# VH-VL binders against Protein LST7 (LST7), part 13

Target 1, 242 residues: Protein LST7 (LST7), of Saccharomyces cerevisiae (p53237)
Amino acid sequence: MSSTVISLAHFCDKHGPRIISVTQSAEKGTLGEELLVPDYPTESYCESCLLQFPEESTRSMRCFIEDVPFITTQYSSIRYQLLNSIIKRAFSEETMIYDNMPFIFFDDLRGLNLVIGFKLYDENARGNERRYCFILTVDSRSHDDSMKMLSEHWNFIIGGFDKMIAYIKNIHKSEFLGKNKTVENNLETLNNNAFIGSYLRANKSKFGRNLVSLTDDKFLFVRIHKWNSFLLHTVMNENKLP
Short names: E, the ipSAE of ESMFold2; O, the ipSAE of OpenDDE; V2, 0.75 times the mean of E and O plus 0.25 times the DockQ between their complexes.

## First folded at step 2 (VH-VL)

Design N14 (framework fv_anetumab)
Fold by ESMFold2-Fast, scan of step 2:
Structure N14 (fold): chain C 242 residues (1-242), chain A 119 residues (1-119), chain B 111 residues (1-111)
Amino acid sequence: as target 1 above (242 residues)
Amino acid sequence: QVELVQSGAEVKKPGESLKISCKGSGYSFTSYWIGWVRQAPGKGLEWMGIIYPQDSDTRYSPSFQGQVTISADKSISTAYLQWSSLKASDTAMYYCARDVYEYGDMDVWGQGTLVTVSS
Amino acid sequence: DIALTQPASVSGSPGQSITISCTGTSSDVGGYKYVSWYQQHPGKAPKLMIYDVSKRPSGVSNRFSGSKSGNTASLTISGLQAEDEADYYCSSYTSSSTLVVFGGGTKLTVL
């Protein structure tokens, strides 16, 4: 894991807090091939945890910004074990309100973490909501230096995540309105709330939907890869200034 | 210096094809979106579409979908706007602009390309 | 398409403050914090003055400020100067899948 990474995480009904993807950089002037993961079938993962690129078996994406490779990969507990404590803490109710409000905490092994959470509707999920967050994790070597970086880039980092989340929520809302118009019309009647709950459960499929399914945007993770890569590129290059 | 430089003015007849260019310099061209904005004579700004040069991910305004083609060649840091068959109503100033995310905060603009379509 | 409503013109005297409104719907200005303002002098390309409702790019005078209430965003220019005479356009992110919509523009005259 490089010194600064961005994770996209969610609360899985089957697995609890889980990372969907990790975006990070490799050494400038290299191809970053050590960060790539082999392709494998979608059946290997819980649907709601899946990093889904347009090509079905693809599990990593790479781009180059000023000769620096940036790679987004499907999360693997073997490869990214050190992020487990971070994601469990991020999904604590006391520290996460899922309304785009950022919070910061430090972890003994992986330093300072900036977390921004948000919610999407999913009729297949527990409580009919999917909980997500973006996490920016910075080097553990110096908490003071990490806090200075976050402070200096605060508006840029928060603005970037807010724009990503707004896009996701907007296209999700469009998908939700298109496919759930009948359900929404029925929910407007509050006279038989218990019957509405029963109706929603009866029409619910067994499996939670992944982020591509919730947004009907097969290129969503390509966009997230690009946005996260640019965010990392900007903060990383400014941190290396003399 | 960060800048976008557009191709020169064009005078065309209805039915002709045209391709205009927008070349970025002084920054990582593939790190930013390039948007296209039209301004008809004496009128306001209209958003046409946007492209991410790294992989040519392109989005169009519904008004321009099928009317124009937006493309980019990252090897020469250049974005393009193309018409297969021009109309008199295409007469306008065309701007390209850099966008950090695809939300319309366009911080660097080209000087504009004037396209005149007349018989 | 021009979806956002701006007044066609506004005027003020040097040293005064003026405000330009930009009215949309809950699917654009009212729904998101992604409103930008551009200044355009005759014969020139637009210049970004405000982004994310109220933020200024580096190099933009602090005389320019932005705000939003409900479906209406506002650009305020304090301490008016002759150089501020220009057309001003608002824009907003819209819930029509990555689309951006502009306002009709406002001509500012400094008398």
Scores: ipSAE 0.008, ipTM 0.459, lowest interface PAE 11.5, mean pLDDT 80

Design N15 (framework fv_anetumab)
Fold by ESMFold2-Fast, scan of step 2:
Structure N15 (fold): chain C 242 residues (1-242), chain A 119 residues (1-119), chain B 111 residues (1-111)
Amino acid sequence: as target 1 above (242 residues)
Amino acid sequence: QVELVQSGAEVKKPGESLKISCKGSGYSFTNYWIGWVRQAPGKGLEWMGIIYPYDSDTRYSPSFQGQVTISADKSISTAYLQWSSLKASDTAMYYCARLSFDYYPFDYWGQGTLVTVSS
Amino acid sequence: DIALTQPASVSGSPGQSITISCTGTSSDVGGYNYVSWYQQHPGKAPKLMIYEVSKRPSGVSNRFSGSKSGNTASLTISGLQAEDEADYYCSSYTSSNTYVVFGGGTKLTVL
């Protein structure tokens, strides 16, 4: 079990900062279910918080890279309190403007954390935005040791997260534009949107959408799992760049 | 323009039931938590509990669990605080306030409902 | 239940600056940036003045500012005016009890 993990988190309109997924390495023979927090926090699950794999009953995903298992779950039982603390700190950070610019924080409780925030449009969300971040958490043995590892892999780490975020934003934009074009194509020639129909919809309450819904990519979390697993495998290999 | 309007002052006897209300307007009522905050005469602020009107998810502070019931009717954008049997110690000002998420911040407040329980 | 420590009272003269402290632990004020400040005039509802340690809601005077150092958050009011006389409460998220905690309140007197 690695002291280095990658979290995907978001700011839920209902729950505030919440983890969507945690990717970590494990020892051979570890079942994904062993890393779940049993039936807690079920009350923290709403549509926008959901880690959704293509098969709806699936709560974990595992792959092997050079015979090392990597597992993605919504919450990690072995790191639940730590990661919950980290994400609450990250989303309250003054410099967090969700513009893909990384920031770093360190303390003795939370270790070294590299945070990259981004946002997506959601008409059902407050301010029409959903806020997300990827967090790489490095072991807290010492600031200098953790920062050395991060510095040695900086371009790879930042490049990897930037590519993942760019993919998410691009497929989200395609989904948003596709939905708008479909609505436009279905509009009546008389265009009654300026009248009673629009007026009657003014106060309709809606709930925020999850990341799969916002991107229309049912394999999105499979991709994120594989990308995060590869990123972790590379940075955790102690013999790559001594 | 966000507004929370609370029901008027109440004078009750010990053992009586009471239900007070908080009506939200100017925002999507179902997408924000409503919290209830108690202020005893000459004392500070104590949060009692919160409700998310969309799904009626309700959380109570440890001090008020089992002492009151919080509910909401999303069809009329109204939250409620209810006692089955009032005590003299329930005499206080009760505020409703909107929360952005389930522990933070109380960004808009109702005017308050004064509850007086005479013994 | 009060977890955060505030002075019972502070005072200042018109035009002066004053600071109100709010001290907690690493499980609340020290660990997170979810500190808010509320102003309450006698007989009125509280009003949010500061949130996330240092941010002001729309309509709050820039004479009010917030900061934090370690386990202590501070509200500073510059250019004191008579209408600033009020009770001030701090509040923070807490991980220890999974709920919000308030400070005991500080009465500000403008001399």
Scores: ipSAE 0.421, ipTM 0.747, lowest interface PAE 3.0, mean pLDDT 83

Design N16 (framework fv_anetumab)
Fold by ESMFold2-Fast, scan of step 2:
Structure N16 (fold): chain C 242 residues (1-242), chain A 119 residues (1-119), chain B 111 residues (1-111)
Amino acid sequence: as target 1 above (242 residues)
Amino acid sequence: QVELVQSGAEVKKPGESLKISCKGSGYSFTSYWIGWVRQAPGKGLEWMGIIYPGDSETRYSPSFQGQVTISADKSISTAYLQWSSLKASDTAMYYCARAVYQYDYFDYWGQGTLVTVSS
Amino acid sequence: DIALTQPASVSGSPGQSITISCTGTSSDVGDYNYVSWYQQHPGKAPKLMIYDVSNRPSGVSNRFSGSKSGNTASLTISGLQAEDEADYYCSSYTSSSTLVVFGGGTKLTVL
């Protein structure tokens, strides 16, 4: 298991700061099964924080990059307490205005954390907005070593998160403006109810909508998993993109 | 107008049960937490616990876990604080207050319920 | 449980400024910006004066301001008036098991 992880978190109208997903790696040459979580909902599960893969029963996603397993789950059983502490600190930052401007904090408990916040419109949310952030956590007691790693990959990391956020905002805007109405085509046939069911279930909630519902992209977390896995692989292995 | 209205003062003997109430109005009762805060005579404020009426999720201060029960009835927009067996040390003013988020600030407070436990 | 540390009392004359401190640890005041301040007049319920370190609810005078430095939050009342005489309590989220903690309270006397 590496010292570097990426979290996607949101501000839940009920609980405040909550983890949506955690992407982390396991030891090279292993299957990383220790990072998998049970495939049933927990008491902490909120509709607005739903980590939703295209297959409804799926609760985790795994890929391998150069024999290193990368796994995305809603909660990390190994790092749950640490990550909850980190996100509460991140969302309490008074200078954060959710404009993609990165900020960094470090302490002995939480390591080095690079935070990038953004927001999306949600008519069901308090104040009609959902607040999100991506957090790159380097769980290391060496400030200097962590900052060296971050500085060496700064443009790659910031550029990567900016592209992910831009994609999310763009598809959310398309959904909000009603330009991509795939649901209408499926309603006529009723043959594929998984996509329709997820969309309708999210719209039945009195709480803020989940990220898949806000974007109308049932593969969104698959994309996030792949992007975060590649970012982690690049940072951890000191590989430089051409 | 947001308002929290609490039940009237109570005088009880040690060992008796008690249930006090806090009725919310002027807002979506199921969308905010209700917390309970105790103030012993001449003492400061002490956080007891909190409930989310929408699904009845509760959290207690360790000092009050097992000593009291917090509940809510969303059909009548009312939260409750209950003791199965009162002690003289339970003598205090009890406030309910609305919380914006689970462990954040209280923006509106009830008027308080004075509970006196004496033999 | 554990309480945030406030001075027991503070006093000032009308028109002066006073500051009330609220000292905790990194697990509450230091690492988080979830500090609130409440005013309580004798026989009355507390009233929210400041939330999230420095924000004022609508209807609260701009004479009241909040700040934080390290593990210490501060409430400052400028242009002190007779009606400001009350008990003041700070509160913070804590990552410890108590979840929410209050300060011991400060009695403000307007001379």
Scores: ipSAE 0.107, ipTM 0.657, lowest interface PAE 5.7, mean pLDDT 83

Design N17 (framework fv_anetumab)
Fold by ESMFold2-Fast, scan of step 2:
Structure N17 (fold): chain C 242 residues (1-242), chain A 119 residues (1-119), chain B 111 residues (1-111)
Amino acid sequence: as target 1 above (242 residues)
Amino acid sequence: QVELVQSGAEVKKPGESLKISCKGSGYSFTSYWIGWVRQAPGKGLEWMGIIYPADSDTRYSPSFQGQVTISADKSISTAYLQWSSLKASDTAMYYCARSTYDLPWFDPWGQGTLVTVSS
Amino acid sequence: DIALTQPASVSGSPGQSITISCTGTSSDVGGYNYVSWYQQHPGKAPKLMIYDVSKRPSGVSNRFSGSKSGNTASLTISGLQAEDEADYYCSSYTESSTLVVFGGGTKLTVL
């Protein structure tokens, strides 16, 4: 179906580079059932890797733009088995400093990939940071054709990713500041009761948290999927007749 | 400088228990996996299992599940490989090696612990 | 467990190039770009020479290169030197995140 997809990936301290979600389109006028993954082994993922929807039993989501279904899943279908190679290549780039600066790589195996990385504070993570990236993958062997598409839509694509990342960072900052105020209040209580401090310390998670936990936005992945679907719809529809 | 230092050679009799060690230094011990690889005399490399010291999540190769126990003590940056009852077929060189995650490359490697089991 | 297939031995003379193959299936070598190569001198621990099919760790000579085609990965050593005489092992990720598979090993003799 679509040879262009957007992935959200992260570097898990335990599992390494992992896909959190992939947004892709199906054929216009269909329901996209072939792209749905109704069952995937959640036990093979740690908390920081979860694609989490408000309904806990939900493993995938579908939306429609002009009769085109857009599907998001955590687990790549057989169509995208090479995504594991793509995300590993993206996170192995030493030039990447996770500051919203895009970079591009291409080869015959992986196609053209536009990567934009960002990081969030997490005290439980290695180096106190969680590393994330959005990857736009154009599965085409033609470097020139793929670069032409990126060049023609550069401002739209980069602007879109920048807005998504800014939203994520802003709500993360709000959650972080709110959490710090709660901790400060608890420390004031500890001045009068050492047992409360011991209790709070004993219940602190030592593992990386997922994006919903880091942002306190249970609809975050719904928003990301809708934004990515709109971006893909605009880019792919305009490039149908090059 | 990142390094893994293993315990010294062991000579044991069948039926005896044994616990060998692998101490990491120069890096955050809890942030990396430690794998164990066996090499029987004149034979190739066999992956045995890996442990993530931060949460003690342990994964075994199917051929070694139930044959050995892998553990770690993060307070002293040390991983362990243990047998409850050694067999002559356990005679081998045992290497520990660091892995960034659960993919199949290891760097650095310990110097190895030779285990000889004979009666 | 089934190991990846390597030739038992390979030989060359100083200055020549040699290639060692590592053959698996679509569930390991063919499906993923997570192939590594290790060099082992007699009595020593293995040393990582190549990771991610073709990348070299810091300090590894550019005479060592890796590649992959279909289900077969290859290690090529150019400008062969006496010190390259060693056993070479390939390794690959399998579809199980808990499993690592090694090749049977290849003894390189420098004549």
Scores: ipSAE 0.086, ipTM 0.595, lowest interface PAE 5.1, mean pLDDT 81

Design N18 (framework fv_anetumab; at its last look DockQ between E and O 0.50; V2 from the best seeds 0.66)
Fold by ESMFold2, look of step 3:
Structure N18 (fold): chain C 242 residues (1-242), chain A 119 residues (1-119), chain B 111 residues (1-111)
Amino acid sequence: as target 1 above (242 residues)
Amino acid sequence: QVELVQSGAEVKKPGESLKISCKGSGYSFTSYWIGWVRQAPGKGLEWMGIIYPGDSDTRYSPSFQGQVTISADKSISTAYLQWSSLKASDTAMYYCARQPYEFGWFDPWGQGTLVTVSS
Amino acid sequence: DIALTQPASVSGSPGQSITISCTGTSSDVGTYNYVSWYQQHPGKAPKLMIYEVSKRPSGVSNRFSGSKSGNTASLTISGLQAEDEADYYCSSYTSSSTLVVFGGGTKLTVL
C-alpha cells in the first residue's frame, strides 16, 4: 500500500541538509535485494555525513522481522531525490527548533512527514553544535489517509524517536563529560603552571565528525537500524486488514 | 570582522590569460564556501560556481563549466578565478562571496574586480 | 538554470512602504525557505539584507522585512529613505538545476 520510511538526517556545515541513513521494508517473504545499494555515490569523504557500520566495507544493513526484510542504507536508489528534497524542506521549516518537539508537513508529491530535531554539542562544529532529525515519511497521494495512519500511531512513533534520541544524547553526554573532565583537569594544572586563557576553545579547528565518533559507539548505526526496523514493522503491521 | 578583499582591476586583450584573487580574513577560511558571481555591464548577477577551500570541492554553473577555473590556496586564505584565454564577452565585474553551505546566502561580498577585455 | 522573476523597477516617495516581488516555482521559492535579498548601490558590491525568507542580519535596519506566499517571496521596505535607492536582487536554492539562482534585479527609485 503506502511506502513508509524512517530517515536520519543532519545539517552539515559543508553541504547543508543531508541524509545519513534511510530504513525501509520490502515485501514479506522476499530477501529485499532490490533495496540493497552496495555501490552508490562517493560522499564518504564528508565524515559527518557518513553512514558507518562496524565493518568498513559494509554499505547496507538488513534484518528480518517476522519474515519481513528491513534494509538501511545511506542512499535509496529509487527515492533519494524525493528524500533529499524532503530533508531540505524539513530543515527550513520555521517549526524546526531542535527541542524534541515533533512537527508535520504534507505535500501531494512528497507525502506526509513527521519530524523531530535534536542537537549535540561539538566544539569541532560551526557554532559548536550539530543538528539532526529523525523523519517518518509516509509516501501517499492522500493527505487524509496518511493523517489517519499517523494519528493512530502518534504516541508510538514519537515515543520511539524520543527513546532513540535520548539514548544518543546520553551516550554522547557520557563521552563528552569524560573527555572534558580530562581537559578541565589539564586546564586547572595549566592555570597553576601559568595557563592564561581558554586557548583550546579559541583554536579549535572545524571539521566533519561522525555520530559514531561523537558517541564512541561503533555499533550506533546498527542499533539505529534495528530500532527503526522495529518501529516500521509495528506501524505497518498495525495497518494491515484482518 | 569578516572580510573578502579582491585583486585590482584588469585590462586585457582577447586571448590573454588571467587569474584574479579573493583573500579572506577574520574567519575560518577552510570552513565556508567561496562563490564567484559575474555582473556584465548594466546587467544582473550570475552565479558562476563555488569552492570549499577545506578540501577543494568545486562546483560550476552549467553556463561556466569549462569556461573558467575556480581554485583556492588555503595556506594563504585565497580563492582564485582564472581564464586560459579571455574573450571580449568576459568583460564584467567579478565578485567573490562567502556562503555558509553549498546553497546558502552570500555574506560578505568582496569589493569586486573589474575585468575589461578589448583591443 | 532557473531565473527568478522580479519587476524591472519600483518607485516610492520618502516615508512610504514598498514591496519588491521575486517569483519562482515549486522547485525553489514555492517549496523551500532558502530565499535571500541583496541591496546594491551603483559601483558597490551587493549587501545581504534578508536571508532564509525573513531573517535579518545584524546591522540591517528593521525597516527591511521579508516574507513569502506560494511561489512569490517579497521584500518590504518601510519608511523609504533616499539611501534606499538601489538595485535589489533575490536569490534562492533550486532543486531543478545547480544549487542557487538569482532574480533579474529591481531598480528602486525614491522619488
Scores: ipSAE 0.680, ipTM 0.852, lowest interface PAE 1.1, mean pLDDT 84
Fold by OpenDDE, look of step 3:
Formats: C-alpha cells, sequence, structure tokens
Structure N18 (fold): chain C 242 residues (1-242), chain A 119 residues (1-119), chain B 111 residues (1-111)
C-alpha cells in the first residue's frame, strides 16, 4: 500500500541535506510502534539538525486521528534511504526557490514529491541563512494516481504548508527583532535573498542553531507534528492510493 | 582568498613517526570540513578521511581506519595527518582539501605533501 | 561498497568534444547526485571542475559540463584545448557506507 509522508528537511552547514523530522501514518487500529523506534544512529546529528520536543527525553511524537496513528520522528525506520535520496535531490535542484513556490518531481524510485522551500536569516549560518523545505512524498510508482491525489488536494496541501511556513517566519522574525531592533526593515529582504553558492564563500566564525532556537518556540515541532498529521489524515482519508 | 597550505616534503625511514600539516586561510576554518587524500606514485586518488575542526568530528575510510590519525588545531587553523609507524607503502603525495559539508566535494586543494619512506 | 569505474584513457583533437564516463556499481541511485569531477595536471593538485553532477564552480570554463544517466555520470569537454590534457577523476558519496570514493582516473590526451 502506497503511503504518504511529510518531511521537514534542512541544509546543514556541517552535514549538508538532512532530515529534521518525518511524519508518518500507521495502520488504522494499531499503535504504530514500529514507527516510534527508528533503528538508525543519531551520532551524526548536530545542533542545527536537532528535532527538539519540550520533554528532553522525547524522541518521537504520536497522536491518533480517527483511530489512525500518526508519528513524527527524526527519521523514518522504513523509508530512511528513500527520504534521504529525496532530500538530497530537493536541495540539489537548481530551480528550487525559497519563497514558498512549490515544485514537484517524480521518478520510479522516489515517487511523487512536492517541495516547498523557505529560508531564515541567521548571521551565524553560512551565507547568513538557514535553508529548509517541507516535502510531501507520495510513495507510489503510479504517476497518474499520485498526481490525481495531489491535484485534488492541491489548495489544501499548499495552504497547509504555507500556513506552517508563515508561522515559522513570523515567530522567527519576532525573535530576531527582539534581539536586533535596528534591522527590522531589512529582515524581509535578507530572508528573500537568493542562495548564490554561499557554501563556497569565505565566512566568519559560524555555529549551528536549530529551529527551536531560531524561533524561541519550544513547542514548534509539536505544532508541526499536529499540522502534518492533520494534513496527512485529510489527504489519505479522501483518497486512498493502492 | 581561500587557501590551504601544506607542510613541506618529508623523507623518512620505516618505523618512524610523522605528522604533516594543512593550514587554512581566507575562510572560517571551524565551519568547513578538511579532507585528506592519498595519491601513490603514478596511482589514483584515495580518500582517507575528514575532520570538522569546529568540534573535531572525524570520519575515516575503512582502509585507513587505525592506520593514521587525523586531527586539527582550530586556534591556528591547521589540520594534521599523522602516522605512528611509517611503512614503505605510505610513500605518496598527500593532499588536504576543504569540504563544504560532510562527504561533499573538495575545493580548494592544498598543494600536497610528498612523503617518501625508504630504508 | 561503491566503486566508480572510468575509462583509463580518452583522446581528442583540438576543437572536438569528448566525454568521460564514471559508472557506479552501487544501487544507491539517490546518492549518485553528489558526483564531482576533478582535473589534475602532472605534478599539480587536483582542481574541482564539476560538483553535484552538473554544477560548475566559479572560474571553471563553460566548456566543462556534467550529466548523469542511471548509474553513469559523464564529464563532457567541448572545444577541446591543449591545456585540457590532464587526468580526470570522478568522485561520489554513498550513504550506505558513508564513504567518499574516487574513480580510477582517466588520462585525457589532446592530439
Amino acid sequence: as target 1 above (242 residues)
Amino acid sequence: QVELVQSGAEVKKPGESLKISCKGSGYSFTSYWIGWVRQAPGKGLEWMGIIYPGDSDTRYSPSFQGQVTISADKSISTAYLQWSSLKASDTAMYYCARQPYEFGWFDPWGQGTLVTVSS
Amino acid sequence: DIALTQPASVSGSPGQSITISCTGTSSDVGTYNYVSWYQQHPGKAPKLMIYEVSKRPSGVSNRFSGSKSGNTASLTISGLQAEDEADYYCSSYTSSSTLVVFGGGTKLTVL
């Protein structure tokens, strides 16, 4: 059975393309325990890559919608290689735009992927920006079925991602302005600057920061989990792909 | 300008220890990886390993794991490659190179350090 | 483990286009998007020519281009010049083994 997942990924200054979080659904009537305990090493993570929940010991989040379990983890125990491949493709795409403009790609290996990128200004990042993307992945080899599903739910999906991105940008802006009041007029310009080979530029001293730190919202990933779960449930409930 | 400058050529005997250096300039040394690549005479490039000077995170090729030690001193923007006991087979050109992220591409490269190990 | 295979040598005349192939044995197609190409003149350090399959660093001639099909990456040099005579190495990363691997190298001769 083809499944749909939502991932949050970023381009880590240290590690390159990395998954921050993956939201997945399990079978109705189950607890989805297999998704709660990914069997992948975490030693390669850094501060920027960190999925941080309010409770320090929490590594995953689970909720139920109409008896369907939804789980968010830092990586997928089932689809780790696939998702990594997708993320790498997404961030290598020359046409990727970080202004909430969605782009789609499909292949037999990666399925159908909808990507929406966004950037956050950070003077402590390479190029003074952190790069992120939300990715909706339909793990199906049927292009037509996948596209049909996406088309039928286009406004809903895009609207959902836009809402999440807008929220992140807004709270980040507030946090940034709290620290840098004199730069208020330039923040939008800075965030909208195109990435132009910044990874090859000379930089001053830089260090990692995760989204919780950037936004000062310790519940950020809880919110993302809830939103992703809702999006997935709505899409999956209305259009089940074989 | 981003530049990597390596230490000079070395002539050693089997069994001797050696530490060669790679100094970075023109960029934030702590925020980029440094990789080491071996090239035996007349042979191809061999990936040895990488280090992130910011936190000294180090990765080795399985072929070089335990054979060499990669380290860095971020205070002087210098990475090191060292042997505890050299072998004749260690005779090669050794390059350091900057990587933008883990397992990324190499740019720029140092000029190379020739190590000759002979009895 | 991933292995990259290159032809031992290629040759072309000035003004011609030549292609150097780099074929991976790994089934990890996703990681193959991180192919880079390096040029090395005799007695010199390698120089990055292409990264991420098809991207050119600043200062590299547009005569150099990269592509990929399946498990084979290709470096194409158009308008071949005498200065292009060098060894060329492909490189790739594989997530399965967390390794960087170089191809065996290709000697390009300009006739």
Scores: ipSAE 0.835, ipTM 0.908, lowest interface PAE 0.6, mean pLDDT 87
Fold by ESMFold2-Fast, scan of step 2:
Structure N18 (fold): chain C 242 residues (1-242), chain A 119 residues (1-119), chain B 111 residues (1-111)
Amino acid sequence: as target 1 above (242 residues)
Amino acid sequence: QVELVQSGAEVKKPGESLKISCKGSGYSFTSYWIGWVRQAPGKGLEWMGIIYPGDSDTRYSPSFQGQVTISADKSISTAYLQWSSLKASDTAMYYCARQPYEFGWFDPWGQGTLVTVSS
Amino acid sequence: DIALTQPASVSGSPGQSITISCTGTSSDVGTYNYVSWYQQHPGKAPKLMIYEVSKRPSGVSNRFSGSKSGNTASLTISGLQAEDEADYYCSSYTSSSTLVVFGGGTKLTVL
């Protein structure tokens, strides 16, 4: 049996398309660490790619919905190579527009993929923007069965992603406005001191910010985990509930 | 404006070491990859490897892993391609080129460094 | 390692339209839209003509266009001019053994 998963991915200035998180259902007793790739990639640090939970060193999160476990982690041992292929394809599609407009692609290897892209402002990123997408992957089901599931749950799925993206954009906008006010206040304070030049140089970041930093919401990935778990539970419920 | 300038032509004997350079200007050197591409006389382009100067992350083509070393000095916006011991088969034009992400397009290209290895 | 397949040569007359193919596999061109095209005049460095299958950098004539169908990417040059005579190379991201693979190149002759 193949799984249905939800990925959050972004276009990294350094790496190109990268997975930030994967949310999936699991069997009872599965630990999140068991879903990490055994040869977990220890590639060089990239701040903009971080899956950041409030507790430091936490790499996975699990919840239960009607006794079904749902797990979010950055790397999944089940689908790592396939999901990497899926996100690289998704970001390369001509129909990838970052206005919450969904698009779908299908092939025999990658299954049915529903993609919704969005953008956030980041003065440290190339072009001053960060590009993201949510992807619902329905794998190893027939095209017709997968499309039937999407059709039956279309308003719920699209509405759910739209609400998640709207929340992210709204708190990001609030953070952007708050940051501008803080910078103005800091400059006013430092204009009265001789070390203003050293401070500004030392505090000017040249690297793209991660999603938590862009929103100033340390619980953002907890929210995304819960939202994605609920979406998966709802769309899988008729077929998966014992 | 945005430009890559490579070191001049080299004539070497087999067994000698060599380090050629590629200097970037007009952009944030640490924010883009530098790729190296080889072109043997009368032959096509072949990808050798890349480096991200911001953190010195490198990737090599399997054909060139262990044959060359790619490095960069971000303080002078310069990337390097180095051989510990040249072979006659290393005779080629070597290009550096900028990439926006690790498998992105090449633009701009350096003018090329001709390396001739003969006894 | 792995090379994309291009015809060794193609020819056309001034004002005509020509197309150069670049055929790969499902590990590169067939799956991903990370295809670039480069023009190389004798003794010169390559120049980017097309990136991400169909996008044109600033300064490149709109006579140059890119497309893709299945495992094959194509570069089309309309209104062919004498200065278009050059070698053309395609490249693609690959998920197989390297990050980037090049085609063997196509020599365009303007008759």
Scores: ipSAE 0.715, ipTM 0.866, lowest interface PAE 1.1, mean pLDDT 84
ESMFold2 (binder alone), look of step 3: mean pLDDT 93; pTM 0.946
ESMFold2, look of step 5: ipSAE 0.653; ipTM 0.831
ESMFold2 (binder alone), look of step 5: mean pLDDT 93; pTM 0.948
OpenDDE, look of step 5: ipSAE 0.781; ipTM 0.882

